# Designs tried in a protein design chat: VH-VL binders against Glutamine--fructose-6-phosphate aminotransferase [isomerizing] (glmS). Part 1

All scores and structures are predictions.

Target 1, 141 residues: Glutamine--fructose-6-phosphate aminotransferase [isomerizing] (glmS), of Sulfurisphaera tokodaii (f9vpa4r286to426)
Amino acid sequence: VIEEIKNAERVIVIGAGTSYHAGLYFSIELNRLGINSLPVIASEYYNVRSKKGDLVFAISQSGETIDVLQGIRMMRNSGAKIISLTNVIESAIARESDYKIYMRAGPEIGVAATKTFTTQLASILFILSVLKKENLKKMEK
Positions, changes and structure headers below are counted from each chain's first letter, unless a header gives other numbers; antibody chains aren't numbered by Kabat.
F, E and O are the ipSAE of ESMFold2-Fast, ESMFold2 and OpenDDE, as the mean of both directions, binder to target and target to binder. V2 is 0.75 times the mean of E and O plus 0.25 times the DockQ between their complexes.
[cut] stands for letters that were removed.
The coordinates of atoms that the task and the answers printed are left out; those that the model quotes come from them. Centres of patches stay.

## First folded at step 1 (VH-VL)

Design co1 (framework fv_concizumab)
Fold by ESMFold2-Fast, scan of step 1:
Structure co1 (fold): chain C 141 residues (1-141), chain A 124 residues (1-124), chain B 112 residues (1-112)
Amino acid sequence: as target 1 above (141 residues)
Amino acid sequence: EVQLVESGGGLVKPGGSLRLSCAASGFTFSSYSMSWVRQTPEKRLEWVATISSSSSYIYFPDSVQGRFTISRDNAKNSLYLQMNSLRAEDTAVYYCARDLGYDFWSGPYGMDVWGQGTTVTVSS
Amino acid sequence: DIVMTQTPLSLSVTPGQPASISCKSSQSLLHSDGKTYLNWYLQKPGQSPQLLIYEVSNRFSGVPDRFSGSGSGTDFTLKISRVEAEDVGVYYCMQGIHLPLTFGGGTKVEIK
């Protein structure tokens, strides 16, 4: 999944409500790492033109958010690859994604991997930590 | 003028319950994560609970997990802390506080505006 | 849990003289986003805590420029260039990177 993110021409981060805000944070951090990223509020998916080379990172805790599901279907049909971050195994969004990241089911993980409550931010922070590590390795060459 | 006003503190016996309220004014309450922080008689500051703007994310330290519940009513600009199974070590001044970032995702963790505090004494 | 240790426990300062408070964390406060989440609070006698500095060195709105924060990793310092009578109180550092959020034990600043 990390290679897909690194090799994307553009990473479209789509979500609704609090998932959109988690996605906005992720998109800003991706741009800081030199990865072209566009945050998209799910209800406005129809305003986005996607193509081959685009990677869609879809955030939905339930995996059933209708606007997110419609958005990923439209973008996949335009040639984008889809990664989902969900909490529900085999949800509609997860089933229709090329790559699936599940937030840890059961155990509660806080914003910094603190075991209090499960959030999308913990997963995003982990992905960012791996991407930063990859950047450091690249600079060492 | 941003203001937070706590109420509901008092004297309670060990094992008892209290519900604290915090009335917010002067800012868009529904846009901010909110926290409760207590100060012990020894003047130690202890974070007690945080709730995101939509109530989707709630966090507690282990010391109160399972005994305390945080909730909010955005239509009333109010924050609540339900405290059950109170212990002597819960004796403190309880502060309502607004988180530094716009919500839990958008800024550093921490509090920028604090209320006046309400005193909770757990004693036999 | 991240442990925050403040020194000194208290200090007495002649008005107009500088003061320095140290805060050490048991783990690095550098976040994966490149920011360091360390805050400083002041509690004046009979008042609620108030934010002085966030993210190591940023003064909160209305905080006089005689207050400055510095540091990185696990070692942080709050400096007051010229202590005034209104600066009396207890100063607390706080880490905002990991739950549970934790505070230092406090440093009491008094005027001589």
Scores: ipSAE 0.000, ipTM 0.502, lowest interface PAE 16.4, mean pLDDT 81

Design co10 (framework fv_concizumab)
Fold by ESMFold2-Fast, scan of step 1:
Structure co10 (fold): chain C 141 residues (1-141), chain A 124 residues (1-124), chain B 112 residues (1-112)
Amino acid sequence: as target 1 above (141 residues)
Amino acid sequence: EVQLVESGGGLVKPGGSLRLSCAASGFTFSSYAMSWVRQTPEKRLEWVATISSSSSYIYFPDSVQGRFTISRDNAKNSLYLQMNSLRAEDTAVYYCAREVGATYFLSGYYFDYWGQGTTVTVSS
Amino acid sequence: DIVMTQTPLSLSVTPGQPASISCKSSQSLLESDGKTYLNWYLQKPGQSPQLLIYEVSNRFSGVPDRFSGSGSGTDFTLKISRVEAEDVGVYYCMQGIHLPWTFGGGTKVEIK
């Protein structure tokens, strides 16, 4: 999954509600690392034009968020690859993704936030830490 | 279907080293975090090591930190545990186990499949 | 470290009768995602441990419906509605919420 993110022409990060805000943070940090990224509110998926070379990173704790599911279907049909970040094994969104990441919040993370946001942020921070290790260019505050 | 087969156990002297291997089959090995869990002669279960699917994150309990190293070769569907500076209290049956959870995030939600175990005895 | 305490240490059950095992954690196992990371394993004589129940109450694939898990926070129970000969072994609870992963001391189930 890290190589897919690193080599994408553009990473579209789609989510609804609190998941969208976690995705917005992820998208901003990806751009800081030199990875072109676009955050998308799931309810507005129909306004997004995706293409071959795009990678979609879909965030949905339940894995059943209808707007996210419809969004990834549309974008996959346009040639994009799909990565999902969900908490439910074999959920609809996970089943229809090319790559799957399942969330795990833990007290060792020590981040104060809403329940959903904290779980998603922990997973995103881990992914970002791996990407930073593989990036020859160091990005600072 | 899912199979985990351990090897490399044996009798070793205190201060010695031993390398355990686990051969995985029946699933996409590169998609799962993997762990080693040992069972003492008194039948107590102790988690020993976890490695994420990409080897980016590795965790140990304090009891083995600095002495044990976990690694994996995703091309060969294999997991390894290098044990150095072995002590009598490391005597146990060592199990390879598959972790369920996030591929790139540390997850020890549960261990769904376990190997058959390999016995390590540390004595003179 | 989260300490997991199981009671009883052992129990002898007449075939067909129910059995109940308790597991208590030193801290709540409820995570911010709303899930509780408490799991149960069974080790039959001469075999490796096998997963029975994950996340408090979910039976793993192939596990008979006479096994059920319940509980919340720090107090958990594994019940066997009608103990069969094949249920003999040592049962372990485990928390998967915080490193290091820790297990209960085990409860040995025997047939009278």
Scores: ipSAE 0.000, ipTM 0.499, lowest interface PAE 14.9, mean pLDDT 81

Design co2 (framework fv_concizumab)
Fold by ESMFold2-Fast, scan of step 1:
Structure co2 (fold): chain C 141 residues (1-141), chain A 122 residues (1-122), chain B 112 residues (1-112)
Amino acid sequence: as target 1 above (141 residues)
Amino acid sequence: EVQLVESGGGLVKPGGSLRLSCAASGFTFSNYAMSWVRQTPEKRLEWVATISRSGSYSYFPDSVQGRFTISRDNAKNSLYLQMNSLRAEDTAVYYCARELYFGSGSYPLDYWGQGTTVTVSS
Amino acid sequence: DIVMTQTPLSLSVTPGQPASISCKSSQSLLESDGKTYLNWYLQKPGQSPQLLIYEVSNRFSGVPDRFSGSGSGTDFTLKISRVEAEDVGVYYCLQATHFPQTFGGGTKVEIK
């Protein structure tokens, strides 16, 4: 999924609430690596004009978030490729994504929103670490 | 005053088609996503379809996917549901409903029409 | 699909007495944004459903203070502190956290 991120004309990062904040961090860091990125709050998906060459990175703990699902369907119809970061294998969002990344979090109860952000952030940090290492290797040659 | 008025229901044979309409007034129709929800003879409520504000995006549960299509005409303040390949289990009162948008998150169905009855039988 | 189970199926209440309705989901309704998209609707006899409460505990415009919602995760409750004659009808919960959105089977409230 690293090659897809590196080769995208633009990486749209879509999420709701806490997932949006994890996505905002990811988008900022991608731009710092020279990768054009746009963070999108899921409830405002209908204001985004996506096109072929765009890659959508969708963050949803449950993989069933209605605004995220609607957003990725809209963007896929416009020609974008979809990567999902979810907790639930074979969830609706995962099934409709071209690439799937699963975070390992148990069922959410009570304070789970805090834990969800931490696991989303850990996954994002891992992806960023791989991208940064690729950039460093390229610069050293 | 928000008003939604459904029409187009009736008796139809299995495999037949019907087109439902919903006339909206009292609000800026083009600013709201719209949905159809049905109520079976057993009084169960089932979400049937949702369409975005522009009309470009629509969503359905698996039970009607491929058989029903939702559309809207913002210039006429009208919502439509085209129902094809109707089955006995599609027999219900069909309500159109408005989705309230108040920032982020999901959209509660805040106002409903009076409903129109669809009966599928031979 | 998420299954929403309501109990009891029916309730007969003396006017002025409290009533409590339960709604249980097959999976947690806590969304990653920290919100829980559970709504309550009332269908009065011969009328269309009307929104009472959204996001677990927020009363919709014009809904009397005697209605309150609470709960988290998979267990939710709608309470009416003092049932009035106008509160008669069928109450439905709806989850909108997971696609497709799904309704509970309903709880009928009648006056004794």
Scores: ipSAE 0.000, ipTM 0.534, lowest interface PAE 14.8, mean pLDDT 82

Design co3 (framework fv_concizumab)
Fold by ESMFold2-Fast, scan of step 1:
Structure co3 (fold): chain C 141 residues (1-141), chain A 124 residues (1-124), chain B 112 residues (1-112)
Amino acid sequence: as target 1 above (141 residues)
Amino acid sequence: EVQLVESGGGLVKPGGSLRLSCAASGFTFSSYAMSWVRQTPEKRLEWVATISSSGSYIYFPDSVQGRFTISRDNAKNSLYLQMNSLRAEDTAVYYCARGTYYDILTGLSPFDYWGQGTTVTVSS
Amino acid sequence: DIVMTQTPLSLSVTPGQPASISCKSSQSLLYSDGKTYLNWYLQKPGQSPQLLIYEVSNRFSGVPDRFSGSGSGTDFTLKISRVEAEDVGVYYCMQGIHLPYTFGGGTKVEIK
């Protein structure tokens, strides 16, 4: 998955609601690392023109968000590769992705517990940390 | 303190149905993901199903997908496995187990406590 | 599916001697959160499986210090420093990261 992100001509990050905002952060950080990235709100997927060489990073907590599903199907038909970040194993979005990243949520621990991070944001931060380390290695060589 | 007690096993014909139950006590049942794991007569352990603490997320391997249904009743501290279209290869001891499910603070929980098991035999 | 291979299939150990069990996974068990989800279970005769070690090297509550786990990537080891009579049974490794979750074939430990 890291190699797919590094080798993409452009990384399209698609999501809805809170997932879109996590994706927007990811896209901004990818551009800061020199990786061409476009954040896309899922409801506006039909305005995106994708092609072979593009990589779609789809974020959906349920893995069933219809606009995200329609977006990845359209972009895959145009030749893009699909990576999904979902909290539900074997969800529709995960099943239709070339690469799957699962961060299974545990939000049901009750009223006494507080989590400040979403599993999606934690996954994004981890991916970014690996990409930054790889960037440093390339500079050394 | 933590106890899981399975029931509902028995002898059934191929194509038949059985419903397994697991009664939990000694912990806050509604706070934990629950699973079913079976052990074949050859002593192989096979994961069968997992359900999140709320019941919102359910996972199965392909071998039972569409035939088995996992559910829970948090008010009764009970876990269920509805098994339909049973096959000879479903013959096993079925264990109720606590876990797995991903939580960002703890990671993927192991199957940390297991019940005594209930035997399911599918034969003609 | 990730295949979990355990060696040996069985071990006969003199009381007080060490025992070592190996577990090999067909793919890396390192997860995106930096943890490795490899667990060890013991099934004593006539009993249900019980958790011994989780995430490679962490002893579950109540598990004696004579049990230790180690390894990384695809190769893992469970060691018993001094085998006691109550340690007899079948040991299973398990990966808890990739669906479907899979177990090793088991290693039977018995006293000579």
Scores: ipSAE 0.000, ipTM 0.506, lowest interface PAE 15.2, mean pLDDT 81

Design co4 (framework fv_concizumab)
Fold by ESMFold2-Fast, scan of step 1:
Structure co4 (fold): chain C 141 residues (1-141), chain A 127 residues (1-127), chain B 112 residues (1-112)
Amino acid sequence: as target 1 above (141 residues)
Amino acid sequence: EVQLVESGGGLVKPGGSLRLSCAASGFTFSSYSMSWVRQTPEKRLEWVATISSSSSYIYFPDSVQGRFTISRDNAKNSLYLQMNSLRAEDTAVYYCARDSPLEEFLRYYTSGGMDVWGQGTTVTVSS
Amino acid sequence: DIVMTQTPLSLSVTPGQPASISCKSSQSLLHSDGKTYLNWYLQKPGQSPQLLIYEVSNRFSGVPDRFSGSGSGTDFTLKISRVEAEDVGVYYCMQGIHLPLTFGGGTKVEIK
């Protein structure tokens, strides 16, 4: 999964509501690591031009958010690979994703608005920590 | 269809007040920061105000700071600009625009492109 | 404030010919997040401004491929490979990295 993120020409992060805000944070941090990333509000998926080489990171707690599901279908049809971050195994979004990550409980975060946002952010922070460690290992070799 | 519609412009004397409204439709209004941008009679574009999705962060240029107030009602999909102590230099067409989401917990704002604009409402400050 | 300088003030172009507009900023528009916050807008006669290019070189949805943006740091260019009648209007660059947000003075494109 980590290799897919590192090798993507662009990482499109799509979500709705609180999932979008978690995704926005992820996208900003990916750009800081030198990984080109675009955050997308799920209801506006139709404004996104996707292509082969793109990786879509879809965030949906239920795995059933209709705008996220429609967005990933459209972008997959354009050649993008799909990674999902969900809380429900074999949900519609998870089933239609190339790679699946399930949400983890995390530490308290000062400005987190909801339990859903907190667990999404904990999962994102874990992914970012692995990406940062991988970058460090490559630099040391 | 994604749409922004402004209203509330008019003729007002120096020192007067006006309240502009912007009605949003066709997108999740509560997910975006919103801005007001004005165009002077000389056709210069000037940024006037920005408000984050939850109203937690509000920004103005020095030229209107303390005189203008931006607000929003996410339940009504509406954006407002309260303009007080109006001056001749405030004469312009005022546009409502959809801007980049502001990440509130990071406390910074950048504009990655205002992708939806209203038709504009004209404000004339003259005696 | 970041000052945005556009040249030329106006262009008169024969249909099918290319056009080029320059935009220079008084400070670098490269953010610490790795993005360069330089956007281009087009205002057609009697219409509101519309987003044309975002983050230097990305065409907004529905924008024809004859439009291209390039540049880095403080020097940016908008090119139209073959100007068409529908491209008439005033083009504005804008920096989105520092408050206050600032626009260039505009470049008017007309058909000969």
Scores: ipSAE 0.000, ipTM 0.492, lowest interface PAE 16.9, mean pLDDT 81

Design co5 (framework fv_concizumab)
Fold by ESMFold2-Fast, scan of step 1:
Structure co5 (fold): chain C 141 residues (1-141), chain A 127 residues (1-127), chain B 112 residues (1-112)
Amino acid sequence: as target 1 above (141 residues)
Amino acid sequence: EVQLVESGGGLVKPGGSLRLSCAASGFTFSSYSMSWVRQTPEKRLEWVATISSSGSYIYFPDSVQGRFTISRDNAKNSLYLQMNSLRAEDTAVYYCARVSTYEIWGSGTYSVPFDYWGQGTTVTVSS
Amino acid sequence: DIVMTQTPLSLSVTPGQPASISCKSSQSLLHSDGKTYLNWYLQKPGQSPQLLIYEVSNRFSGVPDRFSGSGSGTDFTLKISRVEAEDVGVYYCMQGTHLPYTFGGGTKVEIK
């Protein structure tokens, strides 16, 4: 998945609600690493013109967010590759993605829901850490 | 495809013991809390036990506390329920069920209990 | 323990007609985290229970849009806009706000 991100002409990060905010952070950090990235709020997917060479990074905790699903379908039809970050195996978004990253359950703090770290943020931070290490190794040469 | 397959049910006398197993496949077992839920002959559903993804947190209702033990083996993708001091009222179909979670940035982790259920295994406690 | 009460006990529906099931809790199901953990499950004859709706109104994967959930606090409703033969079974509500998890007594839906 890291190689796909590094080799993309542009990384379009699409999400809705809080997933969009996670994606916005990811997109900003990708641009700081020299990777051309565009954050897209899912409800406005129809304003985006994608093409072959683009990589779409779709964030949806449920994997069923309709605007995200419609967005990735439109962008795939334009030639883009799709990576999904979801919490549900076999969800619609995951099934229609070329590459799939499944969010792990957060820290274990009992049965009922608790205020813990978000797996979206954890997954993004991990991806960024790998990309930053590779970028630093390149600059050291 | 998420699959949960229970085994170990059977006929046992009051005061006896029985160990149920649940084999999980189609998902990353170690990332999910797991539960046992039983259905009485009268078709009432009763939660029996829940164990966190690592096994560090375990919960029981008072009705089985001290008699039942829940455990898991993440290397084998397996969940277990050890039932001791069985009573007639423990007669039921026992289901293995998954507890899903989802996360919202800046808010927290939220649970969706029992999103997938196994086929069930029947336990009959009778003299 | 939170007591969950379902009405009616059984419901006989003509195909294509709507159905409504009520679930009432003895205490508010609003968690301190701001979520209301009220789920609905369907058990079809001879099958295991399956999740239909979670957190009051969210349809689970693959659940048709004719199913909808609503409510808040202690009063919740499951509606089927047009009942089909495949919807026959027993419906259960369940609260996950406070341990122990507790289920309603079930509502049997059958076709006239």
Scores: ipSAE 0.000, ipTM 0.518, lowest interface PAE 14.8, mean pLDDT 82

Design co6 (framework fv_concizumab)
Fold by ESMFold2-Fast, scan of step 1:
Structure co6 (fold): chain C 141 residues (1-141), chain A 124 residues (1-124), chain B 112 residues (1-112)
Amino acid sequence: as target 1 above (141 residues)
Amino acid sequence: EVQLVESGGGLVKPGGSLRLSCAASGFTFSSYAMSWVRQTPEKRLEWVATISSSSSYIYFPDSVQGRFTISRDNAKNSLYLQMNSLRAEDTAVYYCARGEDYSEYGLLSYFDYWGQGTTVTVSS
Amino acid sequence: DIVMTQTPLSLSVTPGQPASISCKSSQSLLHSDGKTYLNWYLQKPGQSPQLLIYEVSNRFSGVPDRFSGSGSGTDFTLKISRVEAEDVGVYYCMQGIHLPWTFGGGTKVEIK
């Protein structure tokens, strides 16, 4: 997954609601690491022109957010690779992704948007920590 | 062509049970959230139940919570509503509807396609 | 629960004349994502409800341009610029922002 992120010409981070805000944070941090990244609010997926060489990082706790699902389908058809960050193993978004990352969340989904954001941030922070360690290891050589 | 066909309605006495089915065709059923919406004899529309594409999120209004169960079988392209402890107020035409939603947030953009409905009458 | 109030309860329109239906919500339907979760449905006699307008002002596929939706916050309007015979039926507004999702009581449109 890490290698896919490092080798992408551009990482498009798509999400809705609180997932979009988690994705916005991720995109900003990727750009700080020298990885070209574009955050996309899922409802505006149709405004994005994707192409071969792009990597889509799709965030949806349920794995069933319709605008995210529509977005990844459109971008896949344009040649992009798809990574999903979801909580549900056989969800629609997970099934249609090339790579899957599952976050650990409780069963009380929908009771608080901030709970979703916190769980997604934990996963994103872990990914960022691995990317930063790889970057530091490479610079030490 | 999107099609939704309901079945299983009928006449039942208060306290009884019925199971409604909805057969879907013309789209990738496993990619959509599905709902039941009923219409009372007074023509009032009431949302009854929603289930997400993988069954991870299920929502009911308080009026049917604990009495109704929604389920789906993606391999059969079918949606179900198990109705227990039926009351006179549950008398309605029950529609199967496809939703465009953010069900994980309790948001619904719209119901784009509806079935023809199946009639449930709860009467003694 | 969010209460959706429609006015009028019914209206009779001469073919070719305009019609206007109001829908008021007890709370704002604007979400922090910038979307307003308000839809309009039409139920023609003997038929199932069908989606007409979604997110305040967007016409669903195949809906004629004589239909238009407008409004914001708690006040919404559906307008038909020139009513045709095929427009007869009951119009319902619906909010999808807060569970339980709720419908208006309906407005019956009849041809005079």
Scores: ipSAE 0.000, ipTM 0.542, lowest interface PAE 13.0, mean pLDDT 83

Design co7 (framework fv_concizumab)
Fold by ESMFold2-Fast, scan of step 1:
Structure co7 (fold): chain C 141 residues (1-141), chain A 121 residues (1-121), chain B 112 residues (1-112)
Amino acid sequence: as target 1 above (141 residues)
Amino acid sequence: EVQLVESGGGLVKPGGSLRLSCAASGFTFSDYSMSWVRQTPEKRLEWVATISSSGSYIYFPDSVQGRFTISRDNAKNSLYLQMNSLRAEDTAVYYCARLGGYWLEDAMDYWGQGTTVTVSS
Amino acid sequence: DIVMTQTPLSLSVTPGQPASISCKSSQSLLYSDGKTYLNWYLQKPGQSPQLLIYEVSNRFSGVPDRFSGSGSGTDFTLKISRVEAEDVGVYYCMQATYFPYTFGGGTKVEIK
């Protein structure tokens, strides 16, 4: 999955509600790493022109969000590859994706005493940590 | 020829601050990630900080996280380490080191002469 | 944090004899890119550390071919086929696979 993200011409991050906000954060950080990324609110998927070389990163807790599902189908038909981040095994979105990441708690770094950490953000932070480390190893050119 | 020259070390009281500098020459500074590595009086080597070529990615071990800041000025070919809330265990010789570029990923291929930091009352 | 353990603590060698230094990591140093980021450094008396070997077995520029590195996973070895007076100093292994980067405790090589 990391290789797909690194090799994409553009990473389209699509989500709805709180998933969109997690995706927005991810997209901003990808752009900081030099990876061209476009955050998309799922209800506006029809405004996005996708093509071969694009990678879609779809975030949906239920894996059944209809606008996310319709968006990935449209973009897949245009040649894009699909990665999904969902909480439900064999959900519709997961079934329609080329790569599947299921939301699970990432590395624990201590205190969960007063607040719970969202599994979506934990997964995104883990992916970003791997990308940042690889970026450092290659030394920016 | 690659040269790294550290400065800014000295005596400081616990809780005090120091800023170390590293002047680089003999290579295109902006193409390389840079690190600070310290050597304790017992001769143990400890990695202190790394900063990417652009300055966008910064890494610290837990022992200095929140107390030390690494920065660079590519126009001046200079690397800095701002050390705050200094402790006795920060006493060491501090080396500026270059990470070796594309072919030598994460190997510190050239080191400066070091600058001594002593935290004592 | 990954713990790096070097043995022996010190080594006395007559000139021309071989020397071998071991470095063990608390977990595998094989990274997701298929590379193992284990490096060896030499600190000669009164000098800064200098790179000898990077990524397990590659000699840095100017390093004599009497130095060789080998190993995989958690177990690594630095060998000097014929120790010379110029080789005296403290040898350190270092892992750069995971943050934080960590060093071994060092092995002092002396001429008898």
Scores: ipSAE 0.000, ipTM 0.493, lowest interface PAE 20.0, mean pLDDT 81

Design co8 (framework fv_concizumab)
Fold by ESMFold2-Fast, scan of step 1:
Structure co8 (fold): chain C 141 residues (1-141), chain A 124 residues (1-124), chain B 112 residues (1-112)
Amino acid sequence: as target 1 above (141 residues)
Amino acid sequence: EVQLVESGGGLVKPGGSLRLSCAASGFTFSSYWMSWVRQTPEKRLEWVATISSSSSYIYFPDSVQGRFTISRDNAKNSLYLQMNSLRAEDTAVYYCARHPGYSYGFLGDAFDIWGQGTTVTVSS
Amino acid sequence: DIVMTQTPLSLSVTPGQPASISCKSSQSLLHSDGKTYLNWYLQKPGQSPQLLIYEVSNRFSGVPDRFSGSGSGTDFTLKISRVEAEDVGVYYCMQGIHLPLTFGGGTKVEIK
């Protein structure tokens, strides 16, 4: 999954509601690492022009969010590869993704909705930690 | 075919113990949070216990806290409810139920698949 | 604990007639993530409960489009546009926002 992110011409991060905010953070951090990234609110997927070389990172806690699903279908049909970050094994979004990442349960810090954002951030932070280590190695050469 | 089958119910005197089992098939059991929900003779539904996919998180309502224990064996696709110090108000049909994903939130903290139920009667 | 109140307690309808069930919570079910954690279940005679609708208005897989859910905050409604014989049973609402998870008392739907 890390190699796909590193080798992408552009990483489109799509999500809705709380997932969009987690995705926005991810996209900002990717750009800081020199990885071209575009955050997309799922309801506005139709404004995005995707192509071969693009990688879509789709964040959907349920794996069934209609706008996210429609967005990844449109972008896949334009030649993009799809990575999903979801909470549900074999959800529609996961099934239609080239690569699948399932969220880890974080510390319990309240009701279910609050926990969802925390687990999304934990997964994103882990991915970023690996990418940052790879970026440091590249800079040393 | 996704299926949950409960067993272990029966007649017990107050203060007694019972262990309920739930056998899961047709899905990746280790990926799902699981719960026990009971239905009283008056047909009220009451949540009894929840366990996360890896057993890291376990929750009970106050009415059974300290008396009931929920556990699972992912290698055997099985969920358990150990019920101690049983009271007349614990009389109910006990269902095991699947949350629709690894953790809460897939379908808004719902129960998408339910077992057939096993009857527990606590009386003197 | 969040108290869930359903009305009516029972409802008798002729086939093809619409039915409406109300569910009221003692406090708002809206979470800061923008989701409202209100679900509906149907228990047919002799069967286990089955999920009909989750997060207020989303139909679960295989649920006919004559079922619809609506509402916000503390006031929720389940509607059946045209009641069929197979819709007989007890309907329960449930909140999933706060522990302990709680259910409504149920509404029995019967065919005349």
Scores: ipSAE 0.000, ipTM 0.492, lowest interface PAE 19.9, mean pLDDT 81

